VH-VL binders against Isomaltosyltransferase (ctsY). Designs and how they scored, part 6

Target 1, 124 residues: Isomaltosyltransferase (ctsY), of Sporosarcina globispora (Bacillus globisporus) (q8rqv0r968to1091)
Amino acid sequence: VEYEAEFGVQSGVSTNTNHAGYTGTGFVDGFETLGDNVAFDVSVKAAGTYTMKVRYSSGAGNGSRAIYVNNTKVTDLALPQTTSWDTWGTATFSVSLSTGLNTVKVSYDGTSSLGINFDNIAIV

## First folded at step 18 (VH-VL)

Design u3x (from r6 with heavy chain R56Q, light chain K93R)
Fold by ESMFold2, fold request of step 20:
Structure u3x (fold): chain C 124 residues (1-124), chain A 120 residues (1-120), chain B 107 residues (1-107)
Amino acid sequence: as target 1 above (124 residues)
Amino acid sequence: QVQLQESGPGLVKPSETLSLTCTVSGFSITSYYVHWVRQAPGKGLEWLGVIWTSGQTDYNTPFTSRLTISVDTSKNQFSLKLSSVTAADTAVYYCAREWYGYSYGPFDYWGQGTLVTVSS
Amino acid sequence: EIVLTQSPDFQSVTPKEKVTITCRASQSIGSNIHWYQQKPDQSPKLLIKRASQSISGIPSRFSGSGSGTDFTLTINSLEAEDAATYYCHQSYRWPLTFGQGTKLEIK
């Protein structure tokens, strides 16, 4: 199941459409200040390890974003440079989720780098 | 704090190459994108191009064959070269920094500008 | 290429008057418009980003509105120091473009 970034709970960021190739109705940009994020309620039927993926564009260079689950940082996710701002990549990570609702955040924190465009997140 | 400063010859002969530098301080040139914009005397603003932190460039269409934008990270300098100039290239040339975290976005800091006159 | 058309080209204004400047895009650009002030012999200065977002250090009398194709910069109570040329700028699609400018002069 895919969670479109523009329908997540946005903090300090915004929805834009100024590049081609996004899914849904847009993507999120504007990760400019520490703590800027998009959050999603992700529900699973069983506790366990899940593979999730982020669809993104990073046309200026290699970027990164922090992933938080239930307010605990899980990883610094590398977002390698894409060919252009109109091309999109996929980055994956493993995460432990509890039964039921989990809050998953894609966040700009002190170890994050560059502006990137965030399209969606999904369980693989 | 944040500063951008254009420099270069103020007079260039027709058919020659206009060469400018933009020296920057107060920010990381590996984190911000620098654009070049010009303004003919008494006229509006014209975007010339941008260099991304990767070194890739995007140029405004009429300049694609004449314009080169580059960066020297060891000197904190961006360069603009415009070949085969004519009187129509007479303008104040600005370098400008894009607001962090966007693509494309607004320009939050501008250099003072440098007038280049193309004349025999 | 996206053409930005500003109105008016020129306006003579009185201090404390409310002033409205418009920018019309040749296609929908969402909120990807920015406003700059350029005083005589100075570099442009960013006033408003993303149509309506305020900039730290800019007086609150400056505000922006609009989305899609029609955008407005408002100066709620004009001050004499606001005599300048104002430009809109789109960041929706390469190549980036500016409006032709709106010059405000004090009566």
Scores: ipSAE 0.473, ipTM 0.850, lowest interface PAE 2.6, mean pLDDT 92
Fold by ESMFold2, fold request of step 20:
Structure u3x (fold): chain C 124 residues (1-124), chain A 120 residues (1-120), chain B 107 residues (1-107)
Amino acid sequence: as target 1 above (124 residues)
Amino acid sequence: QVQLQESGPGLVKPSETLSLTCTVSGFSITSYYVHWVRQAPGKGLEWLGVIWTSGQTDYNTPFTSRLTISVDTSKNQFSLKLSSVTAADTAVYYCAREWYGYSYGPFDYWGQGTLVTVSS
Amino acid sequence: EIVLTQSPDFQSVTPKEKVTITCRASQSIGSNIHWYQQKPDQSPKLLIKRASQSISGIPSRFSGSGSGTDFTLTINSLEAEDAATYYCHQSYRWPLTFGQGTKLEIK
């Protein structure tokens, strides 16, 4: 199931279209201040380990973003440099989710680095 | 305080290489992108290129064969070299910092600029 | 390459009046336009980012509007120190480009 970043709950960030290759109607940029994030409501039928895929672009270098589940930081996800700002990578991470509704955030916090363009997440 | 300061020779002979430095302070050069922009006397602004934190560069099309932008992190210094100059390269040259968290984005801090005259 | 066309090239204005400067992009660029002020012998100064977003330390009389292809910088109640050349700048696609400039002078 894919969740487009531009339709998530945006805090301190914004939707843009100034690079090619995004899915949906745009991507999110503007991770400039600690706490900037996009949040998604993810519902699963059973507690367990799921695969989270983050589609992103990081044309300037190796970036990173913090991942929160239900207000608890789970990891600092590496976002390796993409070939350009018009190419997109996928970073993959295992995530534990509770039965029912989970709030998943892709966040810029004190351990995060660089500007990146954030397209979507997928939970499988 | 964020500071950018261009420096280099004010006079360059035709066919030679224009070489400038931009010394920066008050911010991390591993986190921000620095652009070069020039302005011919009495004219508008022309974007030359950018160096990303990875060391990769993007150059404006007319300059791809003549322009080199580089960084020396140990000196907090960005460099611009423009080879085979002509009178058309006479301009004030600026280095400018891109607003954090974007690409491409606006330029929040500019150096004072340095005039380079190409004259025989 | 995205061409930005400003209008007017030059405007003589009376203090305390509202001034508008326009910038038209040769294709849709969303809100990826920025405005700069440049006084004689000075570097450009960022006034407005992303079409309408304010910049800390810039007087509130400066505002921006528009999206797509048509953008406006407004100076509400002009002051004498606002005499300068104003540039729009697009960050939508490489290569980055500037408008040709609009020079404002006090009558």
Scores: ipSAE 0.508, ipTM 0.864, lowest interface PAE 2.4, mean pLDDT 92
Fold by ESMFold2 at other seeds, look of step 20:
Structure u3x (fold): chain C 124 residues (1-124), chain A 120 residues (1-120), chain B 107 residues (1-107)
Amino acid sequence: as target 1 above (124 residues)
Amino acid sequence: QVQLQESGPGLVKPSETLSLTCTVSGFSITSYYVHWVRQAPGKGLEWLGVIWTSGQTDYNTPFTSRLTISVDTSKNQFSLKLSSVTAADTAVYYCAREWYGYSYGPFDYWGQGTLVTVSS
Amino acid sequence: EIVLTQSPDFQSVTPKEKVTITCRASQSIGSNIHWYQQKPDQSPKLLIKRASQSISGIPSRFSGSGSGTDFTLTINSLEAEDAATYYCHQSYRWPLTFGQGTKLEIK
């Protein structure tokens, strides 16, 4: 299931369309301030380890974003430079999810770098 | 405090290379993107290009063969070189910082500009 | 490339009046328009970003509106110090472009 960034709960960020190649109706930019994030309610039928992926663009250089699950940081996800701002990449990570509802958050925190364009997140 | 300052020769002969520097302070040059914009006397603004923190550049189409933008991170300096200049390149040249977290985005801080005149 | 056409090119205005300046894009650009003020012999100054978003330190008499192709900068109750040239700027697609400018003078 793909969770489009523009339909997540946005805090301090905004939806834009000023680059081609996004899915859905847009992507999220504007990670300006520590704590800026997009949050998603992710429901699974069984507790376990899941592989998730983030679709993003990082045309200026190597970016990064923190991933939180249920308000606990689980990783700093590397977002390697894409060929351009109109080129999209994917980055994968593993998370432990509880049965039922989990809040997954893509956040700009103290270990994050650069502006990036965030398109969607999904379970692989 | 954010500061950008352009500098370079005010006069350049036709066919030579225009060389400018933009010295910056008050922000991390590894986190912000600096653009170059020019303005011919009595005319509007013309975007020239940008250098990304990776060192890659995007140039406006008319300038792709003549323009070089670079950065020296150890000196907090950006450089612009425009080769084979003509009188049409006479302008005030600005460096400008893009608003953090956007690309492309607006320019939140500008240098004061430097006039370059191309004449014999 | 995206052409931005401003209207009017020039306007003579009376202090305390409401002034509107328009910018029309040659294709839809969402809200990816920004407005700058340039006083004589000065650098441009960002007034409004993303069509309508305010900038800290800019007087509240400046506001922006529009989406798609038609955008407006409004100066509510013009001050004499607002005599300047105003530019719109699009950040929707490479290459970045500016409108031709709108010069305001006080009558």
Scores: ipSAE 0.390, ipTM 0.822, lowest interface PAE 3.0, mean pLDDT 91
Fold by ESMFold2 at other seeds, fold request of step 20:
Structure u3x (fold): chain C 124 residues (1-124), chain A 120 residues (1-120), chain B 107 residues (1-107)
Amino acid sequence: as target 1 above (124 residues)
Amino acid sequence: QVQLQESGPGLVKPSETLSLTCTVSGFSITSYYVHWVRQAPGKGLEWLGVIWTSGQTDYNTPFTSRLTISVDTSKNQFSLKLSSVTAADTAVYYCAREWYGYSYGPFDYWGQGTLVTVSS
Amino acid sequence: EIVLTQSPDFQSVTPKEKVTITCRASQSIGSNIHWYQQKPDQSPKLLIKRASQSISGIPSRFSGSGSGTDFTLTINSLEAEDAATYYCHQSYRWPLTFGQGTKLEIK
């Protein structure tokens, strides 16, 4: 199931379309300030380990974003440089989710680096 | 305090290479992108290109065969080389910093500019 | 490439007047327009980003609006120091482009 960043709850960030190759109607940029984030309500039938995929573009260099589940930081996700701002990568990691609703955030915090363009997440 | 300062020869002969440097201070050269923009006398602004923190570059179409933008992180310097110049390359040349957190965004700090005249 | 057409090219203005400068893009660019002021023999100064977003240290009499193809810069209650050339700038698609400029003079 995919969750488009532009339809998440945006805090301090905004939707843009100024690069090609995004899914849906746009992507999120403007991670300028600590605490800027996009939040998603992710519902799963059973508690367990899921694979989270983050689709992003990082044309300037190697970026990173913090991932929170239910307001607990679970990782600093590396977002390796993409070949350009018009190409998109997928970063993956394992995430533990509780039965029912989970709040998942992709956040710029004190351990995060660079501006990146954030397209979507998928939970599988 | 964020500062950018262009420097280089004020006069360049036709067919030679224009070479400029932009010395920066007050910000992390590894976190911000620097663009080059020029302005011919009495004319508007023309974007030349950008160097990303990775060292990769994007150049405006008319300049792809003549333009080289580079960085020396140990000196906090960006360089611009424009080969095979003509009188049409006479302009004030600016370096400018892109606003943090965007891929293509506005330019929040500009150097003072340096005039380069192409003439025999 | 995306062409930005400003109107007017030139305007004589009086202090305390409300002044509007327009920028029209040759295709839709969302809100990816920025405004700069350039006084004689000076470098450009950023006034407004992303069509309407304020910049710290810029007087509140400057505001921006619009989306898509039609954008405006408004100077509410013009001051004499606002005599300058104003440029719009798009960051929607490579190559980045500027409008031709709008020159304001105090009359």
Scores: ipSAE 0.507, ipTM 0.863, lowest interface PAE 2.4, mean pLDDT 92
Fold by ESMFold2, fold request of step 20:
Structure u3x (fold): chain C 124 residues (1-124), chain A 120 residues (1-120), chain B 107 residues (1-107)
Amino acid sequence: as target 1 above (124 residues)
Amino acid sequence: QVQLQESGPGLVKPSETLSLTCTVSGFSITSYYVHWVRQAPGKGLEWLGVIWTSGQTDYNTPFTSRLTISVDTSKNQFSLKLSSVTAADTAVYYCAREWYGYSYGPFDYWGQGTLVTVSS
Amino acid sequence: EIVLTQSPDFQSVTPKEKVTITCRASQSIGSNIHWYQQKPDQSPKLLIKRASQSISGIPSRFSGSGSGTDFTLTINSLEAEDAATYYCHQSYRWPLTFGQGTKLEIK
């Protein structure tokens, strides 16, 4: 199931369309201040380990973003440089989710780096 | 205190290479993107290109074969080389810092600019 | 390449008047427009980012509006120090481009 960043709950960030190749109606940029994030309500039928995929663009270099589940930080996700701002990569990691509703955040923290463009997440 | 300062020869002969440096201070050179912009006397602003923190560059189309932008992190310096210059390359050259957190965003700090005249 | 067309090219204005400067993009650019002030023999100074977002240290008489293709910079009550050339700048697609400029002079 895919969750478009532009339809998540945005804090300190905004939707933009100034690069090609995004899914849906846009992507999120403007991660400029600590705590800037996009949050998603992710429902799963069973508690367990899921694969989370983050679609992003990082044309300036190797970036990173913090991932939170239910307000607990679970990783600093590496977002390797993409060929350009018009090309998109996918970063993948395992995440533990509880039965029912989980809040998943993609956040700019003190351990995060660079501006990146954030397109969507997928939970599988 | 954020500062950018352009420097280099004010006079360059036609067909030779224009070479400028931009010395920066007051910010992390590995966290911000620096652009080069020029302005012919009495004219508007023309974007030349950008160097990303990875060292990768994007150049304005007319300049792709003549322009080299580079960075020396140990010296806090950005460099611009423009080869095969003509009188049309006479301009004030600026380096400018992009606002943090955007991909192609506004320029929050500019150098004072340096005039380069291309003349025999 | 995205062409930005400013209007007017030149305007002579009296102090305390409201001044508007327009910028029209050759295609939709969302809110990816920025405004700069440049005084003679000086570097440009950022006034407004992302069409309407204020910049710390810029007088509140400067404001921006618009989205898509039509953008406006407004100086609510002109001061003598506002005599300058004003540029719009798009960051929607490379190559980045500027409008041709609008020169304001005080009568």
Scores: ipSAE 0.370, ipTM 0.803, lowest interface PAE 3.2, mean pLDDT 91

